Miniprotein binders against a2bj90. Designs and how they scored, part 142

Target 1, 235 residues: a2bj90
Amino acid sequence: MSRSARRKTSALNTVLRVVEVFASIQGEGPFTGTYSVFVRLAGCNLRCPFCDTRYAWSLEAGKPLGVEELVEEIARYEPSLVVITGGEPLLQRHPLNSLVEGLESLGLRVQLETNGILPAPARDEQLWRVYHVVSPKDVPVRVPGAKLHPSWVDYARATGRAWFKFLVANEQHVREVAEYVAKLGIPRSRVYIMPLTPEKLDMKELLELHSRIASLAVKWRLNFSPRLHLLVQLP
Key: E = the ipSAE of ESMFold2; O = the ipSAE of OpenDDE; V2 = 0.75 times the mean of E and O plus 0.25 times the DockQ between their complexes.

## First folded at step 15 (miniprotein)

Design NX8 (at its last look DockQ between E and O 0.95; V2 from the best seeds 0.87)
Fold by OpenDDE base, look of step 15:
Structure NX8 (fold): chain B 235 residues (1-235), chain A 83 residues (1-83)
Amino acid sequence: as target 1 above (235 residues)
Amino acid sequence: NPDDEDEAQWLLKLARIYQRAAEQAARRGDYDKAIFYLDLAVELLEEALELWSNPEIRKQIEQELQTTKERIEAYKKKLEEQK
């Protein structure tokens, strides 16, 4: 391979397809309440019927951004956390490792949001060092083609840097989550249940749903994830 | 049991929330999303039906279940017509 071909391949590994970059509060999971910059990557390997970010499903919905430029943009917000989300961020795994390296070099903490279909980070990836919130789409709601990759359970055990977040509507869903995590050997301390909120709930309905699911979390001895950003009307 | 009645009332309310979400999705042509929320509504209505002892309320839930199932089949057909 010519020096020119290696430079072109290295340049391709430094570009991300990005839908949006914005600052807000992390509303979900173990980092709830953290001032965060969100990086929404384009492209998804699923078509979840309940997805609120359908505009991110196509890779073409994202603009190409260089990793260096994106690191500089993120750093200007002085975030307490960088949340990498999207469709499925791990579809852009190579440039994503470069992004993580850049962000960590500035001392920024990074959290990935993933559907867990693609393999967990390997030890030689920069992604190995960051936090992961895995949102399986095979339980309790079954999205066609969704299956949690087993390596996420191993990664969680090896590093302590992974949590699993499940969408639930009722106690039956919570039971299914409890059975699923027990079968996989996921510690309950790493499991979050979150209310399955449809779009355009009024605030009273939203609060009542949160209350009901939080009570189930206590009953079933699982962690509760709010959708805090919806409760406080942030992005 | 008062606790069962409170739960049954909540399940009915939540089912209706998902039904409204389904109708909004269907109006946009998002029949996949509409079907998804109606399937959730069916599950919740079936669970509520198990908790209700009142014959009039049970009959109302059964009618709502039937209507919801019919709407699912109608949206499945529309989803196929979009493919």
Scores: ipSAE 0.856, ipTM 0.943, lowest interface PAE 0.5, mean pLDDT 94
Fold by ESMFold2, look of step 15:
Structure NX8 (fold): chain B 235 residues (1-235), chain A 83 residues (1-83)
Amino acid sequence: as target 1 above (235 residues)
Amino acid sequence: NPDDEDEAQWLLKLARIYQRAAEQAARRGDYDKAIFYLDLAVELLEEALELWSNPEIRKQIEQELQTTKERIEAYKKKLEEQK
């Protein structure tokens, strides 16, 4: 390949379609409370009816940004954690690995949020070394087309860098989650249950739902995830 | 007993929270989201019926359940019209 053709191929692999970049607090999962920069990538392979970020479903919703420029923008926030989310970030897997490489070269800690349909990182991917919160969408509520790729369980076991997070409304949902994770061999220490919160709950309703789901987490010996950003009214 | 009544009361309250969320989604034309929340409300109402033995309260829950199922069918029709 000529140098010109090789450069064009490399440039295409260094561009991401990005919906938004913003600073906030990670409100969910094992890094709850961490000052974070969120990078929302465009495109999703699901159309969850409960999705609160429908504006990120289409790849066309994203603006093309160079990975080097994006790394510099993220670094200026001085984040304690970089959260890569979307849509489904793994739809842009190749340039995403380039972004992760750039962020890791600056010593920035990275977490990915994924629906787990696409395979877990291979050992030779930059994504292998980041933290992952995997949110399967076929339990307790079932989204058409959602199925957790089995490699995520193997990845979690091999690396200790993946956790599994489930939206629940009641104890029956928690029972379904418990049965699901047991069948897949996912240990309880890697499982989070989180309140299924619709938009525009008043604070009393939001706190009561959190309290009820947290009590279920204790009862079922699972980890509890809040939606802390909702409680403190951050994006 | 009191524990069953507290749980049943919470289930009814949560069902109504999801019913309200469904109405809000339907006003925006998000009928798939509205159906999702109403399906959750149906599950919660059915669970509440298993805990309540008072016939007047059960009649109210059954009426609410029927109304909710009718709303689901109405929203399914609207969702299909959007296709």
Scores: ipSAE 0.835, ipTM 0.928, lowest interface PAE 0.8, mean pLDDT 91
ESMFold2 (binder alone), look of step 15: mean pLDDT 85; pTM 0.823

Design NX9 (at its last look DockQ between E and O 0.93; V2 from the best seeds 0.87)
Fold by ESMFold2, look of step 15:
Structure NX9 (fold): chain B 235 residues (1-235), chain A 83 residues (1-83)
Amino acid sequence: as target 1 above (235 residues)
Amino acid sequence: NPDDEDEAQWLLKLARIYQRAAEQAARRGDYDKAIFYLDLAVELLEEALELYSNPEIRKQIEQELQTTKERIEAYKKKLEEQK
């Protein structure tokens, strides 16, 4: 291979299809409250009816950005956390590993959000060192085609860098989540339940739903995730 | 009992929140999302119905269930037309 061909395959020549990049607060899961830059990647392998980011479903919704350019853009925000989300970010796995390498070279902490259908990172991937919040979509509401890849449980156990997050509306949903995670051997300490919030709730309704789901989290001894960005009206 | 009454009232309130969300989704043409929220509303109404013995309250909930199921069927037809 010539040096020019080697350069074409380097991380600096890799392209991601990106829907949006913006600063906000991580509103969900174990890093709730952290000043973050969100990178929304295009493409998804699911069509969840409750999805609030349908504009990211098609790969064509993303604009091509070089990984080098993207790292520089992210760095200018001086984030405490970089959240890679989408769609389903693992559909762009190879250039995503290049992005992670660039971000880590600058000392930036990275978290990935995934539906867990594609396998967990291998030890030789840059994604191995990243924090992951995995949101299986076959419980409590089964989305056609959703199935958690079993490697995510092994990855969480081996690394301590994965958590599992579930949208719930009521106690029946929480029971279903509890049964699901017990069957898969996912410890309660790695499980978050989060309110299933539709768009345009007023603040009283949003707070009541949070309160009810938080009470269920205590009752079932699971972690609670807010949707903090909705409570504080950030993107 | 007081715990059942509080839970039943909350289930009815949440069902109505999801019914409103379904209407908003349908206005945007998102009929799959609308059906999803109405299916949740049906589940919640059915749970609330199990907690009430009063025939007048049960009849009211059963009427709301029927209306909600009719909306689901209407939205399913609209979703199919979009295909």
Scores: ipSAE 0.834, ipTM 0.928, lowest interface PAE 0.7, mean pLDDT 92
Fold by OpenDDE base, look of step 15:
Structure NX9 (fold): chain B 235 residues (1-235), chain A 83 residues (1-83)
Amino acid sequence: as target 1 above (235 residues)
Amino acid sequence: NPDDEDEAQWLLKLARIYQRAAEQAARRGDYDKAIFYLDLAVELLEEALELYSNPEIRKQIEQELQTTKERIEAYKKKLEEQK
């Protein structure tokens, strides 16, 4: 392979398709309340009916951004956490590892949001070092083509840097989550249940749904994830 | 049981929240999303039906269930017509 071909392949591994970059509070999971920069990557391997970010499903919905430029943009916000989300961030795995390397070199903490269909990070990936919130789409809601990759359970056990977040509507969903995580050997301390909120709920309905699901979390001895950003009207 | 009645009332309320979400999705042509929320509403209505002993309330829930199932089938047809 010519020096020119290696430079072109290295340049291709340094570009991400990015839908949006914004600062907010992490509203969900173990980092709830953290001042964060969100990087929404384009492209998804699912078509979840309940997805609130359908505009990110196509790779073409994202603009090509260089990793270096993106690191500089993120750093200007002085975030306490960088949240990599999107459709499915791991569809852009190679440039994403380069992004993580850049962010970690600045001492920034990184959290990935993933649907867990693609394999967990390998030990030689920069992604191995960051935090992961895995949102399975096979339980309790069943999205066609969703299946949690087994390597996420192994990664969680090996590193302690993974959590699993499940959307639930009622106690039956919570039961299904409890059975699923028990079967897979996921520690309950790594499991979050989150209310399945439709779009445009009023604040009273939103609060009541949060209260009901939080009570179920206590009853079932699982962690509760709010949708804090919706409760405080942040993006 | 007062606790069962409170839970049943909540399940009915939540089912109606998802039904409204489904109607909003269907108005936008998002029939996949509409079906998803109506399926959730069916599950919640069925659970509420098990908790209610009052025959009049049960009859109302059964009617709402039937109407919801019919809407699901109508939206499935519309979703197929979009493909």
Scores: ipSAE 0.861, ipTM 0.945, lowest interface PAE 0.5, mean pLDDT 94
ESMFold2 (binder alone), look of step 15: mean pLDDT 85; pTM 0.825

Design NZ1 (at its last fold request DockQ between E and O 0.87; V2 from the best seeds 0.89)
Fold by OpenDDE base, fold request of step 20:
Structure NZ1 (fold): chain B 235 residues (1-235), chain A 99 residues (1-99)
Amino acid sequence: as target 1 above (235 residues)
Amino acid sequence: SEFLRLAKIYQRAAERAKRKGDYDKAVYYLYLVAELAEEKGDLELAIEYLEKAAEIAQRANLRELEALVYDLLARVYEALGDKEKAEEYRRKAEEIREG
């Protein structure tokens, strides 16, 4: 590869397509309650019918931002956690590794949110070092084209830095999650169930869904993930 | 009942989605109402919601979601003891996935 090709590949590895950057509380999963900066990346490999972030599905919906500039922007918020989310952030895997390297160099903790369709990080990736919350869309919600990549189970076992957050709407879904994680050998301590919440619910409807799924979590001995940001009316 | 409260949440969400032209969301939320009806043992109500979901999916050319609806229709008809209709909907789902 010529010096010009290496420079072009290096330049492509330094730009992310970003939809939004904002500070809030992590409302979901093992880091619930953590003061966090959210980086929502553009592009998704799914078209989930229930998606509340459809505006992030196209790569073109994101603005190109340099990794260095983005690291500086994030650092100004003094976050306890940086949450990388989006459509599917692993569609931008190369510049995302560079972003993680920059954030870790400042001592910032990073958590990725992923649908788990793409392979887990390899040992040589910067992404290997961060926390991952995998939200499968095959089980139980049966999104067309969704399949959990098996490498996420291996990554979780090898590192202890992955959790699995399943969207659920009923008891059959919770049963299917329990059976699925047992079959895959995923420890129940790494499994969260979260209510599938439609958009524009009132607080009574939102609390009803949370109450039902939390009760099922106790019954099935699974961890419960709230949607805390919705309950406290934060972004 | 708890069922009726939860079912109404997803039903209202489906109706909002349909009015907005988010037909994929409408189909999927009707599917979730049908799953709640199945869980309650109201298989006739499950069929009613699934038929509505299938109609929207077909009109909007949402083939993959249409197949998902047919999978649940097949399961519900099998539970009712209507093996002929169960097999009909299995075939319809397979035809969509092979095409």
Scores: ipSAE 0.903, ipTM 0.958, lowest interface PAE 0.5, mean pLDDT 95
Fold by ESMFold2, look of step 15:
Structure NZ1 (fold): chain B 235 residues (1-235), chain A 99 residues (1-99)
Amino acid sequence: as target 1 above (235 residues)
Amino acid sequence: SEFLRLAKIYQRAAERAKRKGDYDKAVYYLYLVAELAEEKGDLELAIEYLEKAAEIAQRANLRELEALVYDLLARVYEALGDKEKAEEYRRKAEEIREG
């Protein structure tokens, strides 16, 4: 195909189903505090009982947006980081790689949030070069069908571009995380524990939960992730 | 006292979820209260919350969560030394997963 025909074919195959696009801060994980634009993609391969973004579960919840249009919208925010989240963004892997290509061509830094069930990026994917925060849901929170794909550990070793973030509610969960990451050979420096946070907690409850899990992070020599956006009342 | 504060957070979250009809959240938060009770060594309290969670899961046809609740019941009864009940709940969980 000519360049013109390939461009038209690419546009037809580069539509993403998007639930929302908004500016905020990254409240979780290694990039906590960074001015970010969030792109929430529709569709998820899990139905976690504790999920606080259930409105993104169905692919039908997303509106179709062309990748080129989306890149332009994101760029207007002048973000320090573009966070691709969802549902599970890797369910839209093909057009997602096109979005990443467009964002990287503008020099924008990209981070993906994934539950890690689908395989890590291959070396020839645009996703290979972005940052990933992988949140397994099989351990310790025991969501059925949520097994972490083993390629994520290999990817993390090969690239240094992946971190692992675990929801925890108690010390037994933290012990399970520590055993799990040790078995997989994931270094502690790449591991975050984060409080499993119900909706509509008041500030006292939020601080109590953060305080407990942060104390456990220190005790177990793991990194702590807040839910900072909840503490400062941002989306 | 830490157990009491955290348990109340998840207990109240379970009550809110149940009132909203979010039964999967309600079951899961009760399961977390039971894990906190187990961690403190109050195995009888853990069973109380797990029985409540199982009832909700059965009524709402939440089979995978029901099996998860049975897993913890089995563990708690094992810790109590009731091997018969521990095996009973392991079998119940396996039956759900095997279909």
Scores: ipSAE 0.885, ipTM 0.944, lowest interface PAE 0.6, mean pLDDT 93
ESMFold2 (binder alone), look of step 15: mean pLDDT 86; pTM 0.839
OpenDDE base, look of step 15: ipSAE 0.865; ipTM 0.940
ESMFold2, fold request of step 20: ipSAE 0.879, 0.871, 0.880; ipTM 0.942, 0.939, 0.943
ESMFold2 (binder alone), fold request of step 20: mean pLDDT 87, 87, 87; pTM 0.846, 0.852, 0.854
OpenDDE base, fold request of step 20: ipSAE 0.902, 0.903; ipTM 0.957, 0.958

Design NZ2 (at its last fold request DockQ between E and O 0.86; V2 from the best seeds 0.89)
Fold by OpenDDE base, fold request of step 20:
Structure NZ2 (fold): chain B 235 residues (1-235), chain A 99 residues (1-99)
Amino acid sequence: as target 1 above (235 residues)
Amino acid sequence: SEFLRIAKIYQRAAERAKRKGDYDKAVYYLYLVAELAEEKGDLELAIEYLEKAAEIAQRANLRELEALVYDLLARVYEALGDKEKAEEYRRKAEEIREG
């Protein structure tokens, strides 16, 4: 590869397509309650019918931002956690590794949110070092084209830095999650169930869904993930 | 009942989605109402919601979601003891996935 090709590949590895950057509280999963900066990346490999972030599905919906500039922007918020989310952030894997390297160099903790369709990080990736919350869309919600990549189970076992957050709407879904994680050998301590919440619910409806799924979490001995940001009316 | 409260949440969400032209969301939320009806043992109500979901999916050319609806229709008809209809909907789902 010529010096010009290496420079072009290096330049492509330094730009992310970003939809939004904002500070809030992590409302979901093992880091619930953490003051966080959210980086929502553009592009998704799914079209989930229930998606509340459809505006992030196209790569073109994101602005191109340099990794260095983005690291500086994030650092100004003094976050306890940086949450990389989006459509599917692993569609931008190369510049995302560069972003993680920059953030870790500042001592910032990073958590990725992923649908788990793409392979887990390899040992040589910067992404290997961060926390991952994998939200499968095959089980139980049966999104067309969704399949959990098996490497996420191996990554979770090898690192202890992955959790699995399943969307659920009924008790059959909770049963299917319990059976699925048992079959895959995923420890229950790494499994969260979260209520599938439609958009524009009132607070009573939102609490009803949370209460039901929380009770099912106790019954099935699984962790419960709230949607805390919705309950406290934060972004 | 708790069932009726939760079912109404997803039903109202489906109706909002349909009015907005988010037909994929409408189909999927009707599917979730049908799963709740199945869980409750109201298989006739499950069929009613699935038929509505299938109609929307077909009109909007949402083939993959249509197949998902047919999978649940097949399961519900099998539970009712209607093996002929169960097999009909299995075939319809397979035809969508092979095409």
Scores: ipSAE 0.906, ipTM 0.959, lowest interface PAE 0.5, mean pLDDT 95
Fold by ESMFold2, fold request of step 20:
Structure NZ2 (fold): chain B 235 residues (1-235), chain A 99 residues (1-99)
Amino acid sequence: as target 1 above (235 residues)
Amino acid sequence: SEFLRIAKIYQRAAERAKRKGDYDKAVYYLYLVAELAEEKGDLELAIEYLEKAAEIAQRANLRELEALVYDLLARVYEALGDKEKAEEYRRKAEEIREG
């Protein structure tokens, strides 16, 4: 391929549909508390009834942004972590790999949030090198069509860069998570349970849900994930 | 007491969602209230919330959620020993999933 042909091919892989970019803290999972820039990608392959980011479901909700422009915007925040979320970011897999390449070239640490329906990164993808928090939606919350792709377990074992985070509302859910991860061979050290949190709760309600699920995490010897951004009233 | 406080959080969230027209959220939160009632052994309270959830799901044409509600109704009626109702709800859920 000539240099001109290579540039044309690169341009086709360098546009992402982005809903929003903003600074906040990572409120969930193993990187809780980290100063982060969030990149919310448009499009989702699920319509979870409890979703709190429905405005990102449609690909049309995103504005087309060039990857190189996006990298520059992200870098200006001087983040400790770049969190790629959405919708489901892996629906834009090709340009997402280009974004990861750009961010890594600047030494920026990247974490992906995914529902895990699409396969884990292949070894030749830039996404192979970043961190992943995988949130299955089939068990225990029973979203149809939300089966975790088995490659995520293999990826986690091979790389040590994936963790599994489950929304739970009660002890039966926690039991189901424990059985599910045992069946899949996912060690407890990589498993987080997180309170299923309706929108617009007051602080007392938020703390009650957190306290209950944290107690269950201790009882079942699983890691607990808060929704810390809600507790401290950040986006 | 903790069970009641948690159940009320989801019940109030369901009411808010229903008033906003977010019927899928409303159904799902009522389903969670019913799961909490089932966990405490209050099977009749579970049915009460599931029947409310089913009515909303039917009215809003939320077929996948309606089937989910019927799954739990079947389980709860089985636990109550009402095999006729349990089978009725199993058939209803199956009919939705099979077309």
Scores: ipSAE 0.896, ipTM 0.949, lowest interface PAE 0.5, mean pLDDT 93
Fold by ESMFold2-Fast, scan of step 18:
Structure NZ2 (fold): chain B 235 residues (1-235), chain A 99 residues (1-99)
Amino acid sequence: as target 1 above (235 residues)
Amino acid sequence: SEFLRIAKIYQRAAERAKRKGDYDKAVYYLYLVAELAEEKGDLELAIEYLEKAAEIAQRANLRELEALVYDLLARVYEALGDKEKAEEYRRKAEEIREG
């Protein structure tokens, strides 16, 4: 391989378009309450009508950052968990695998949040070894163009490192989630339902939505994910 | 009523979104109000909110959300026994997805 070709390959594996890096508490999913650094990558393959992070939809919203620089920035926070989110982080799959390699070399726990449209990691990817919270947008929230890639179910069964987190607004949504995961063979222990909370809710409204969805989680024997950061007013 | 409390949260969110020009949020939150009404068996109220959602979707050229609204209108009219209206809305949704 020529020096130019090696340089180009290295660049493709070492630069990410990053919207923001910040410390907070993971408010959602199986790691709720964990001191975390959030890395929001630019670009998304969906346009969810309820999306609160529209500023991340375009790849142009992200600043190019080298993987080594980003690893050093993340490490300075001394986090218990690194949450890689977006947009859709798998759109930047090649440099994302390099980032995960760097973070794992420091002993850091990594969680990816993904809409699950793109295929799950293969065994030879660094992403195979990290945790994934998959948030399908086909069921029950019916986002146009959203369809869960079937490889995520196989990945979850093979590794035990994937959970499925569903936004829900009513009991019909919960019923659809229960039917969906049963058909796919996803154990209920790996399924979270989470309230669909519009922007600018007051505390009473946030608690009402959380209480309703938590009650439905008990009734349907599913796990409940709060949106804890909203309740405690953190980013 | 718990239904009224939850429905009003999404209704107020739709109103805020509409005022900001976030028409896709407005349509979607009105759709959620209609689903809650359908779940409670208030099919006429569901239709009222779906008609409001459809009007916003049409004016804002939100074709895929318009089709989603028509899907639920078709289901609600079928539940009411109005087969002509149900078929009309199924056709409208198909025209958007095929055309």
Scores: ipSAE 0.843, ipTM 0.930, lowest interface PAE 0.7, mean pLDDT 91
ESMFold2, look of step 15: ipSAE 0.894; ipTM 0.948
ESMFold2 (binder alone), look of step 15: mean pLDDT 87; pTM 0.852
OpenDDE base, look of step 15: ipSAE 0.891; ipTM 0.952
ESMFold2, look of step 19: ipSAE 0.854; ipTM 0.928
ESMFold2 (binder alone), look of step 19: mean pLDDT 87; pTM 0.851
OpenDDE base, look of step 19: ipSAE 0.845; ipTM 0.933
ESMFold2, fold request of step 20: ipSAE 0.875, 0.882; ipTM 0.942, 0.942
ESMFold2 (binder alone), fold request of step 20: mean pLDDT 87, 87, 87; pTM 0.859, 0.856, 0.855
OpenDDE base, fold request of step 20: ipSAE 0.904, 0.904; ipTM 0.959, 0.958

